# Designs tried in a protein design chat: VH-VL binders against Lysosomal thioesterase PPT2 (PPT2). Part 3

Target 1, 268 residues: Lysosomal thioesterase PPT2 (PPT2), of Homo sapiens (Human) (q9umr5)
Amino acid sequence: SYKPVIVVHGLFDSSYSFRHLLEYINETHPGTVVTVLDLFDGRESLRPLWEQVQGFREAVVPIMAKAPQGVHLICYSQGGLVCRALLSVMDDHNVDSFISLSSPQMGQYGDTDYLKWLFPTSMRSNLYRICYSPWGQEFSICNYWHDPHHDDLYLNASSFLALINGERDHPNATVWRKNFLRVGHLVLIGGPDDGVITPWQSSFFGFYDANETVLEMEEQLVYLRDSFGLKTLLARGAIVRCPMAGISHTAWHSNRTLYETCIEPWLS

## First folded at step 4 (VH-VL; framework fv_nofazinlimab)

Design s24 (from n1a with heavy chain Y102W W105Y)
Fold by ESMFold2-Fast, scan of step 4:
Structure s24 (fold): chain C 268 residues (1-268), chain A 122 residues (1-122), chain B 112 residues (1-112)
Amino acid sequence: as target 1 above (268 residues)
Amino acid sequence: QVQLVQSGAEVKKPGSSVKVSCKASGGTFSDYAISWVRQAPGQGLEYLGYIIPIFGTANYNEKFKGRVTITADKSTSTAYMELSSLRSEDTAVYYCARDEGWDFYSGSFDYWGQGTMVTVSS
Amino acid sequence: DVVMTQSPLSLPVTLGQPASISCRSSQSLVYRDGNTYLYWFQQRPGQSPRRLIYKVSNRDSGVPDRFSGSGSGTDFTLKISRVEAEDVGVYYCMQGTHWPYTFGQGTKLEIK
C-alpha cells in the first residue's frame, strides 16, 4: 500500500486549498491516506513559526506512529519552513519524501499583495524595521524575512530561519542536522512565475547577495558549511530539483502537469 | 498630535468584568503596539499585555492569562482591555501606552493615556 | 520574571541640589541586538507616567538636560543635576528586554 501523505499549508491558507491535490493523489495512488492538517488556518498562520512547529509536531506524531514504513510530507509556501523545522526537532520522524512546494527556504525579500494588507505603507526596503524588532519576531512572515541589505540584522534578530538554516549558531544544531539527514528525499519545487516568493530561487536554497544578484544553493555558506546537511543530501543523491515556469503562487497545489512531473514520482 | 484618550471611571462588583477603551491618534494604530499597565492606589506599576492592531495579535503577562483580553477596532482606532472575574485586588488605575513601533529605535511607552480608575466593591 | 530593584525608595532633596536614583536588574538587560532596553519614567502627583529616558541614556524630546541616565548590564542610574520644585513625584525604572516587562518599586522624590 502507499505511504500516508501529510500536507502542511501556507500563509493565510487552509486545508480547503488542497482539494485538487487530493484528487490528483487519489487518481494516481488510489487508497493513499492523505491528512491535510487543519491547524494555524487563515490569520492564525501569522503566529510565530516555533509555535506552529510545536502544534504541527503534536499532530504528526500519531500519524507517523501508525505508519512504521514511513510517511511523505507535502508542504506549501510557509508550510515548507514548518516542515524543515519538524524534520530537525523530531528525533524519531520517519519521513521518506519531503516535498517543498514553492517555500522560501532561504527567506523572503519582496513586495507582495498580502504584505500590503499587513503593512499598507511599507516597502520591502523598510520591513526590516518591523521584522527585526522584538514584536516583529512574534509573526511568522517576519521569522523568514531576509533583507539582503541588512544581513547582520537578519542574523542577529531572526528567531527562526537563521537558526534552522545554521546561519547563526544554536546549541541544538548538531542534533537538528542529524535528524534532518534521516529524510529519504528532499524534493524542491518552484518557478520564476510564482509572483510571491522573492527571489523565486529561495525555493531551491538560492538567494540574493547584497547587490540583489541571486547566488544558487551551491554558492551559499549554508551549503558549503553543510550546516544542516544539504551538501550531504546532495552527495547522497537525495535532493530533487523540479523548477516549472508558468505557475503562479496559488496554483502549485492545483496544477495537474506540475503534480505529474514533480510530485507523483516521489509518492510511494 | 499624538493622543491616547481613555474611557471614564468604572465601579464594578466582584465576579463581574470591565472593558476599558483607549482611542489612539497620530498614526499609533498603523505603526505601533498598544500596551496596558495598571497601578493600584498608592502602589507601583504592573504590566498586563499588549496588542499590535495592524496584525490583530495580543499577548498577555502570564499572571493575567485567562482573565485579560486585549482587542482593537481599526475602524475607530480604539484598543480595549477587558478584565474578567474581578476581585477587590483589581482596583487600580488602568493605563494604555504606546509601545515600540516599526521604527523600533524609538523605544516603548513614549505616550500614555490619562488612565481609567476601576473600583471593585460589593 | 526579571526583578527590578530601586534605591532609595524615599529621596528627600533640597532645591537646587543633585539627586540620584539606582536601579538594578536580576538579569542582564542587553538584548540580542546589542541594545539595552532600560527606561526611566516620572509620575507627578495625580498624573500619568511620563517617559524621561529610553535605552539607558537617551533623553526624550522636551525633557530638561538636567536629567541623565547611565549604566550597563544590570546596574543603572538616573541623575538630576539640580532638583527643581516641578521634579516632585515618583520615578520608575522599567526593563523591556525580557518578557514580561517589569518595573522597579518606584522612588518618591520630595523637597525637604
Scores: ipSAE 0.013, ipTM 0.437, lowest interface PAE 8.5, mean pLDDT 88

Design s26 (from n1a with light chain T97Y W99R)
Fold by ESMFold2-Fast, scan of step 4:
Structure s26 (fold): chain C 268 residues (1-268), chain A 122 residues (1-122), chain B 112 residues (1-112)
Amino acid sequence: as target 1 above (268 residues)
Amino acid sequence: QVQLVQSGAEVKKPGSSVKVSCKASGGTFSDYAISWVRQAPGQGLEYLGYIIPIFGTANYNEKFKGRVTITADKSTSTAYMELSSLRSEDTAVYYCARDEGYDFWSGSFDYWGQGTMVTVSS
Amino acid sequence: DVVMTQSPLSLPVTLGQPASISCRSSQSLVYRDGNTYLYWFQQRPGQSPRRLIYKVSNRDSGVPDRFSGSGSGTDFTLKISRVEAEDVGVYYCMQGYHRPYTFGQGTKLEIK
């Protein structure tokens, strides 16, 4: 039988967004138990990411306990960051495949319709003024805002992403790295036509330098220092990169070709 | 010019609820959080909680969780603070104040409402 | 909760003389962004509080320059260089870093 699948949604999202994904899984892996977590839906997705991590942790513990053979995670957009933290804080997770579906793993720096809806009077160049305050860090989207022109502020003010990526020191860093390294496969999915995740290479641990030139994962200090295990996972053959053009941000969980190419092979 | 205008004084019986309003004008209501602070007669200031109107999210001082509810109506630029299960020690002037937002560099509580006296007596 | 302690609680001052109010926090108010989230408010009799100082030493618009704030970490001071009659009231410090926000117990400034 197939390992259970746990799905974690993104910003302003809910379980309903994954109806096509569930159909695909049922067709290719009939009998798979899929749990789409209905926590932090809609506006609740704006709650601080550490609060979301705690809530999702409580929900996944009994599912993992019932599946001694292991589970798979499919984590979409912001949900991919929640899953990154889950894998680090859980001393006893049994995750085989962690499938990160267009998630801003190195952060976000872009003007999108979502940001304009939330902060209509702000431009991406000025959003650091809101996000890097104690007040701003009470919002999930600010927890992974990464302004490459104010990297000092990002490193000092980010209460979530800078810590989980090992870009700033944390007393639990060694334990978090050890826990994360227990994952069987890290499957990274994203593409140039996403339109929301900026830069799109953030889904593959690439990001802007101070000149807005994208440096890929292997050029990142986080990778070179092996801060949370990316270099170790890559050496182990446990990192899968699956970029695909032509897919917009809201279509990653509803594209059959994407599913067959990037997701289906990792659901055994 | 930014102004916060609160509803009028209330006299309530123990065990009842009170709902105080705070109408904002002169600025962008949705760009800032609105916080609530109270002051018992002859006493200092005590923080109750806040709401962020653009998100509809509220957060409360643990001391008041279960009794306080803070809401906002963006169409009228009005924030509300409702306190239930009133006791005599809830007698106080209740203030709304503008908290952090787009001008976060200037910090918290740059504008205050005029206050609403809530008296709890039998 | 962060405890804010003011001293003195009662401050009788002669007109034209300087006044000084101290505020101590039980925890550091320095945030990782380099700012210190300490505020000073004035409450005149029968009025709502009015912010005088934000982030330790920055005067709000319309606040006379005889008011100044200073300090670092956990120890802060509000100074009035020459007290005037309109300065009568209660002065509060507040920390705006840790939630819940907490206030000092207040310092009542009175003219002798």
Scores: ipSAE 0.012, ipTM 0.502, lowest interface PAE 8.2, mean pLDDT 88

Design s3 (from n1a with heavy chain T57Y)
Fold by ESMFold2-Fast, scan of step 4:
Structure s3 (fold): chain C 268 residues (1-268), chain A 122 residues (1-122), chain B 112 residues (1-112)
Amino acid sequence: as target 1 above (268 residues)
Amino acid sequence: QVQLVQSGAEVKKPGSSVKVSCKASGGTFSDYAISWVRQAPGQGLEYLGYIIPIFGYANYNEKFKGRVTITADKSTSTAYMELSSLRSEDTAVYYCARDEGYDFWSGSFDYWGQGTMVTVSS
Amino acid sequence: DVVMTQSPLSLPVTLGQPASISCRSSQSLVYRDGNTYLYWFQQRPGQSPRRLIYKVSNRDSGVPDRFSGSGSGTDFTLKISRVEAEDVGVYYCMQGTHWPYTFGQGTKLEIK
């Protein structure tokens, strides 16, 4: 039988967004137990990511305990960062495939649809003032705001992403790396037409330098230092890259071709 | 030069609500949060809550949760603090203040409005 | 909530003499980032509060160097090296480390 699948949603999202994904899984892998976690829905998705990690951890423990053969994670957008931390803090996880669906793994530096809607004239260059304060770090979006023009502030102030990516030292770094490396496959999905994740290569651990030129994963210091295990996973053959053009941010979980190409092969 | 300009004094009956405005000039409104603090006559300062206009998010001191609502109108660069179910002990000067979110350059509460006197009497 | 205790609450001083105000917190004000979010405000009669000191010891622009802040953990001090007539008012400490943010009771500085 197929391993259970756990789905973690993104910013301002809910379980309803995944109805098409569930249909696809049922068609190709009938009998799969799929649990879409209904935690931190809607505006509650703005809660600090460490709080979300704790809540999702409590929800996934009994699911993993009932599946000794392993489970798969499908984590969308911001949810991919929750899953990154989950895999690091759990010394007993049995995740086979971690499928990261258009998640800003190296951070976000660009206006989201949410920011454009709330303040159309807001400039991404000014968000560092709010985000890189301890107070701003009480908001999920600021936990992964990565301003390439204020990288020193990001490294010093980020309470989540800089720590989980090993960009700044942490007492638990060695244990987090060991735990993350237990994953069977890291499946990275994203594309140039996403329109929200900026730069879109963040979904593949690429990111802007100080001139806003994108440097890919293998050029990142976190990869070169193997800070949380990316280089080790790549050498193991455990990293899958699946870029696809023509898919907007809200369509990753409802595109059949994407599912068949990038997700289906990794659901055992 | 940034300024926070508040609405004028109000006299309210017990049980009613009051809505105080705080209009920001320049880049203050979008780049910073706006906090609300009150001071009863002859007494100290008490923190009510804040709003982050770009996220449309407000957070409140638990003491006032359920009675205080803080909102923002981005088009007019104005923050509002509404206090409902007014009691005589709500008589106070209400201040808005710019909050840099504990930005490492200066911290919070670096600029204040002139204050709005709210009197609750019957 | 974190309780901020100031002493003295009333501080009569002679012009030109030094003044000192103590502020104690019920919990450590060191945040996880290593910073201590303790502030000092001055409120002159009929005016809005004005921030003098941020993060324990940093003086705001335009604040005379007569004012200095010091302390760590739970014990903080605001000092005025030479009191001038314009210093009359109420002084408040505030903590921003723990939610909700809280103020001390205030210290009224008066010229005798």
Scores: ipSAE 0.012, ipTM 0.500, lowest interface PAE 8.6, mean pLDDT 87

Design s30 (from n1a with light chain K55Y)
Fold by ESMFold2-Fast, scan of step 4:
Structure s30 (fold): chain C 268 residues (1-268), chain A 122 residues (1-122), chain B 112 residues (1-112)
Amino acid sequence: as target 1 above (268 residues)
Amino acid sequence: QVQLVQSGAEVKKPGSSVKVSCKASGGTFSDYAISWVRQAPGQGLEYLGYIIPIFGTANYNEKFKGRVTITADKSTSTAYMELSSLRSEDTAVYYCARDEGYDFWSGSFDYWGQGTMVTVSS
Amino acid sequence: DVVMTQSPLSLPVTLGQPASISCRSSQSLVYRDGNTYLYWFQQRPGQSPRRLIYYVSNRDSGVPDRFSGSGSGTDFTLKISRVEAEDVGVYYCMQGTHWPYTFGQGTKLEIK
């Protein structure tokens, strides 16, 4: 008997992107109930992340209620941040494996084609002016923009990422940490050839310092302070790191070798 | 029903500027980018640039950079393309078209305006 | 800029017969997301262009099934299985993979 799988898509994405992933799951774990949530598709993926968290929360509640033995989450790109927040805000989630597919867990700071499409004349060095305004925080991509040269503005203005990472104080922080720690496994997947998530180590809770040198998870204040439970999860043996080279951002959900190596083992 | 309606024909002198409008209906203006394409008489299609109304951001084909400006007025669901320092070679029908913006599944250029003839003569 | 080359540029065809238009790009049109942003447009005399095909092979709503698109990488084809009188016009391919968007020269389809 396999636990149900819930899939949360990313920026400018929809359920169609996961057709290969569903084929792989059906081949290796036949009979698994897989639900790909068709919420905040396409343009709606730009809605504020807290709005998306609320909508996805309403969708996952009945699925979790029907699966007393637990569920698995597979959350892609921006969707991984939605799932981070879901695990923190839900007092009663029964998630076993949270599988994060190339998600910017410590934020994004890079000149990618997606950003150039949205802000063609902006460079990563000046996007903080837009993103850290109240208006900018009404867009999901700005909710996880993390400029390492303006960390004080990020901490003050980020309405989402700084809060869920415990980088800025929030009245619910203790409850969010307790809820997040109920997860069975945190499976982190990403790689150097992603081409979108910058730095790619953000998928593993690494990030740039003020000199744009990447510091890994264990050197981050959020880990050292155990702000939302990373240090506790690592000590418990609940964090799995699965880096893979040669995979571009939109291929994480359609690469068989990646599926067999990084995802399949966690879908009991 | 998506519809793009453009302003009427213009006749301009060399060195002047022209501003063409494109009014969107059917509730799609804020969801998509609006692109501008021109076609000289009897010739093919040439891309000028786009605007994403929700952010007010625009990008231009390098060939026209410095002469073309694309803007949007969200309150009237209208995009504008302004071309300055006009030359006889700018004589063309100018089209606006709905472009993929946030919903990649809709694709590019699925709806077009009727076109605006701009004649540059001396 | 990516150069899009169409052939033939002039296509006289007999009513009821098939027609085929080739489009070649100077660079691969496969985007980093694995999608190929190639489009086909029809422009009837005196009218705005109308999109027929998106993402190489997908037909737009209302486009007759006699139109089909195929190809990969740098080589693409638009086929009309049985040409009708209303198909007269100029056909353009377009790439959206590389900035700026570029069009082929156009293929004029005429009944002969």
Scores: ipSAE 0.013, ipTM 0.496, lowest interface PAE 7.8, mean pLDDT 88

Design s4 (from n1a with heavy chain G56D)
Fold by ESMFold2-Fast, scan of step 4:
Structure s4 (fold): chain C 268 residues (1-268), chain A 122 residues (1-122), chain B 112 residues (1-112)
Amino acid sequence: as target 1 above (268 residues)
Amino acid sequence: QVQLVQSGAEVKKPGSSVKVSCKASGGTFSDYAISWVRQAPGQGLEYLGYIIPIFDTANYNEKFKGRVTITADKSTSTAYMELSSLRSEDTAVYYCARDEGYDFWSGSFDYWGQGTMVTVSS
Amino acid sequence: DVVMTQSPLSLPVTLGQPASISCRSSQSLVYRDGNTYLYWFQQRPGQSPRRLIYKVSNRDSGVPDRFSGSGSGTDFTLKISRVEAEDVGVYYCMQGTHWPYTFGQGTKLEIK
């Protein structure tokens, strides 16, 4: 029998976005119980990420309890950050594969249609004024806004990403690291043609330095310090990197080749 | 049952201002962006701008050169469009329209108000 | 600004026959997120516009299946497989890919 799969959506998503993914799983792994969590849909996806983590935690506990052999997570876009925190705050999770589907794991810094729609008079260079205010931190998109030109403000004001990445101190950091390291596989998926996640290497824990030059995961301080276990996971052979060109942001969950190459192998 | 109900017809003199309201019901007001579109008699549709109540942010078509202001009052679920320095060419039916609740950028104009006739004459 | 060009501007149709309206944009409407923000609206005489189609080919709830949208890039089509009396009105295409949002001139559908 196959382990159950739990799907966590992204910004403004609904379960309907994953209909093709469910078809692919049913074709290759018939009998798999797939649960797409219908929490924080639409506008609710803008609620603070810690609030979303608590809601998703309550939803996944009974699913994990019914599956002593373990579960898999497929977490799309913003949902990948929810799953990062979920794995850290749960002392007793039984997640085998955590599949991060084009998620801004080191944050977002880019002028995208999403940002222009939400903040039409703002450029990426100006968003730090809104996002790093107390008001801005009540919105999920600002919880992972990572301006490489105002890293001091990011470190001080980020109520979510800086904490979960271990970039700012937190009393629970040691426990969060221990819990995260329980994961069997961390499968990172993303690509240069995404068009939304900026830089796209954020999906692989790469990010801009102060000159907007992308530094890869192994050059990040969070990796070098092993703040939440990336270096340990890589040493165990537990990190899988699966970049694919030619896939736009809204197509990661509906591309068959992507599914067969990057997702299917990890759904035991 | 989503409904957008607009204020009544207005007759204004050149150089004055008009403020049209759009009251939303049947859904969470803050879930949606509200856009404003006008239509001169016998003519096509022209986009004015939008407001996103969640962020209290508005964006305007530059064609109106700062004459249009769009605001929202979340407590009364009402959006407003104010157009100043009125000209005879501003005579039109003004519509408010709602964007899809799940996606502010993709499902534009799924519900429309009934329209408000604004007549500018001396 | 993106120019949206519709053809024909006047479309007389016999009841029960098919009708087709073309819409062409001066620039590609494919956004970098992979979506194409092309919409079709119907305006019956004396009424507000009503959205029929969003993102090129998706019908709104309550829109009859005789309406269909298709196209890609810069060329789009709205088709009515069997025109009914209630279909009389003006049809507009609209793009939401490029700011500011722009509409076509409108196509007036009339029964012969």
Scores: ipSAE 0.015, ipTM 0.464, lowest interface PAE 7.6, mean pLDDT 88

Design s42 (from n1a with heavy chain D99V S108H)
Fold by ESMFold2-Fast, scan of step 4:
Structure s42 (fold): chain C 268 residues (1-268), chain A 122 residues (1-122), chain B 112 residues (1-112)
Amino acid sequence: as target 1 above (268 residues)
Amino acid sequence: QVQLVQSGAEVKKPGSSVKVSCKASGGTFSDYAISWVRQAPGQGLEYLGYIIPIFGTANYNEKFKGRVTITADKSTSTAYMELSSLRSEDTAVYYCARVEGYDFWSGHFDYWGQGTMVTVSS
Amino acid sequence: DVVMTQSPLSLPVTLGQPASISCRSSQSLVYRDGNTYLYWFQQRPGQSPRRLIYKVSNRDSGVPDRFSGSGSGTDFTLKISRVEAEDVGVYYCMQGTHWPYTFGQGTKLEIK
């Protein structure tokens, strides 16, 4: 029988966005139990990511317990960061494929209208003033704001991303790395026409340096240090990179060609 | 469900200021942004600005920047639009409208207030 | 600012017949996220505007299925398959892709 699939949505999103994805899974893997988690929907997606991780953890525990052969995660946009943390904090997860759909794995630094709608008078160069405050860290989007011109503030103030990426020391870093390494496959999906995730290479663990030049995953200190296991996973053959051009941010979960090329092969 | 109730009609002299209120009921006030739009008699719709109450942040159409101020009082679930240095051409019905944060693009203007007539006459 | 041009501005229609309103934008309304933030509103005499359509073709709850929206890029259409008496009013298109948000001039639909 097919392993159950758990879906985690993104910022200002809900389970409704995944209706096409569910149709595709049902067509190619009939009988698969797919659970789209309807927690932190809409505006509640702005709640701190650690709060969301706790809530999603409570929801996934019974699903994983009923599936001794393992489960798959499909995590979209901000949801990919929630899933990163779930895989690290759960000592007993049995995730086979973690499929990350256009998630800002190294953070976000861009003037998307999502940010401008929330902070209309702020430019990306000034958002660090809000995001790296105690108030700002109470909002999910600031938990993965990564200003390449203020690395010192990011490392000191980020309560989520810098910790989960091992960019700042944490007492639980060793156990988080051990837990994350239990994953069978890390499937990274994203592309240049996304239009929201900035830089789009953040979905593949690439990111801006201080000059806003994108450095790919293998040039990142977190990869070189193997801080949470990326280098080990790549050496094991467990990382899959599936970039696709021509797909906008809200279309990753509703494009059949994307599904057949990047997602379907990793569902068992 | 959600209702937006605006304050009553105002008659103002040129050079004065007017402050129109928009009280939201139903749902969580912090989940909405409130936009302000006006309509001069016999004319079309013109966008003034919006406020996001949860952050206290407002953005204004450049045409009105310096004269318009949009604020919100979360404790009373009320948004306000204040327009200063009034001219006869500011005579219009002023509407507040909701932008639902849940799906902020599709939620644009899904609920409107009843409108407030502001007349500027000498 | 993005200019929204509607045609016709006056639309006399016989009851039960179809009606179409065109809306053209001075630049593409496709946003960088791939969505097109084009809206249609109806304003009946003495009433607040009511949204009929969002994101080009999505009908709001409670809006009759005889209303439909279509289009892409810079050219958009609102169609009423069978005009009824309660449809009398002014119809506005609006773009939410570019700041500041702008409206068309309005099309007055009248029964002849």
Scores: ipSAE 0.015, ipTM 0.514, lowest interface PAE 6.9, mean pLDDT 88

Design s6 (from n1a with heavy chain N59Y)
Fold by ESMFold2-Fast, scan of step 4:
Structure s6 (fold): chain C 268 residues (1-268), chain A 122 residues (1-122), chain B 112 residues (1-112)
Amino acid sequence: as target 1 above (268 residues)
Amino acid sequence: QVQLVQSGAEVKKPGSSVKVSCKASGGTFSDYAISWVRQAPGQGLEYLGYIIPIFGTAYYNEKFKGRVTITADKSTSTAYMELSSLRSEDTAVYYCARDEGYDFWSGSFDYWGQGTMVTVSS
Amino acid sequence: DVVMTQSPLSLPVTLGQPASISCRSSQSLVYRDGNTYLYWFQQRPGQSPRRLIYKVSNRDSGVPDRFSGSGSGTDFTLKISRVEAEDVGVYYCMQGTHWPYTFGQGTKLEIK
């Protein structure tokens, strides 16, 4: 029998978004218990990420308790950041594969139409004024806004991403690192045609420097310092990178070729 | 010109609930947060919480958490503040105020409603 | 919560003379973005509060230049260079740097 799968959605999502993913899993791994968590749906996805982490934690505890052989997480977009924090705050998680579908692991910095729809008067150069205020940090999307031209503000104002990435010190950092390292596999998925996640390499722990040149994971201070365990996981052979071109942001959970190539192998 | 118009005065019994409305006009209701502040007779100002109407998300001062509920109806450009388990100490004028945010806009609390007197008495 | 302390609480002034109100915060009001979110409000008898000053020293449109704000960190001042009869009311400082937002206890300005 297959390990249960827990699905955590992204910004403005619901369980309906994963209907094709569930069909693929049922076809290739019949009998798999798949739970798509129906929490923080729609506008509630804008709630602060630490609030979402607490709610999702309460929902996953009984599922993990019923599966002593372990569970898999599939976490889409913003949901991948929720799952990052879950793996750090839970000292008793039994996650085998953590599959991150196009999640902004190092943050977001881009003038996407999606952000313009949410903040129509904002430009990427000006969004730091809203996001790095106390008011802005009450929105999930601002919890992972990472302006490379105002890195000092990001480091001091980010109440979520800077802390879980170990970019700013936290009393719990050592425990969070220990807990995160319990994961069996970290499967990173993303691609250049996503159109929302900017830079798209953020899904692979790459990000802009001050000149907007992308530096990959191995050049990041968080990797070099092993702040939350990326270097240790890579050395253990536990990080899987699966980039795929031709996939837009809303299609990661509904593309059969992506599923077969990047997700299916890690659901055993 | 932006204008915030509040509902009329209320007299309530201890233990009951009161719901005060704040209707916005002259601007884009969904683009701003609406804050709620109260003032007991002869006393200073006390912050209750705010709502961001476009998202339907409300945040509360811990002092009032569990008793205050702030909601918004975008179709009528109206925000509401409901306070439950009323006590005589809740007798106050309740104000709504527009909260523009910080550095991106001109500043917080630039427009205020006229106030709603809520009297809690037996 | 951040405590905002105003002094004096009662301020009788002679018409045409200057008036000064102090506001002290229990914590620095400098936010991580380098801005200081300190506000001053005027409340005339029977009216809603009106914002006079935002971010320590910036006057709102329509506020007379008699009003000025100054200060930094934890110590702030509102000054009226020449008090007019219309200035009678209660003045409040407020901080928007730390959640939850908090107000000073108010300073009642009255003509002698």
Scores: ipSAE 0.006, ipTM 0.421, lowest interface PAE 11.6, mean pLDDT 87

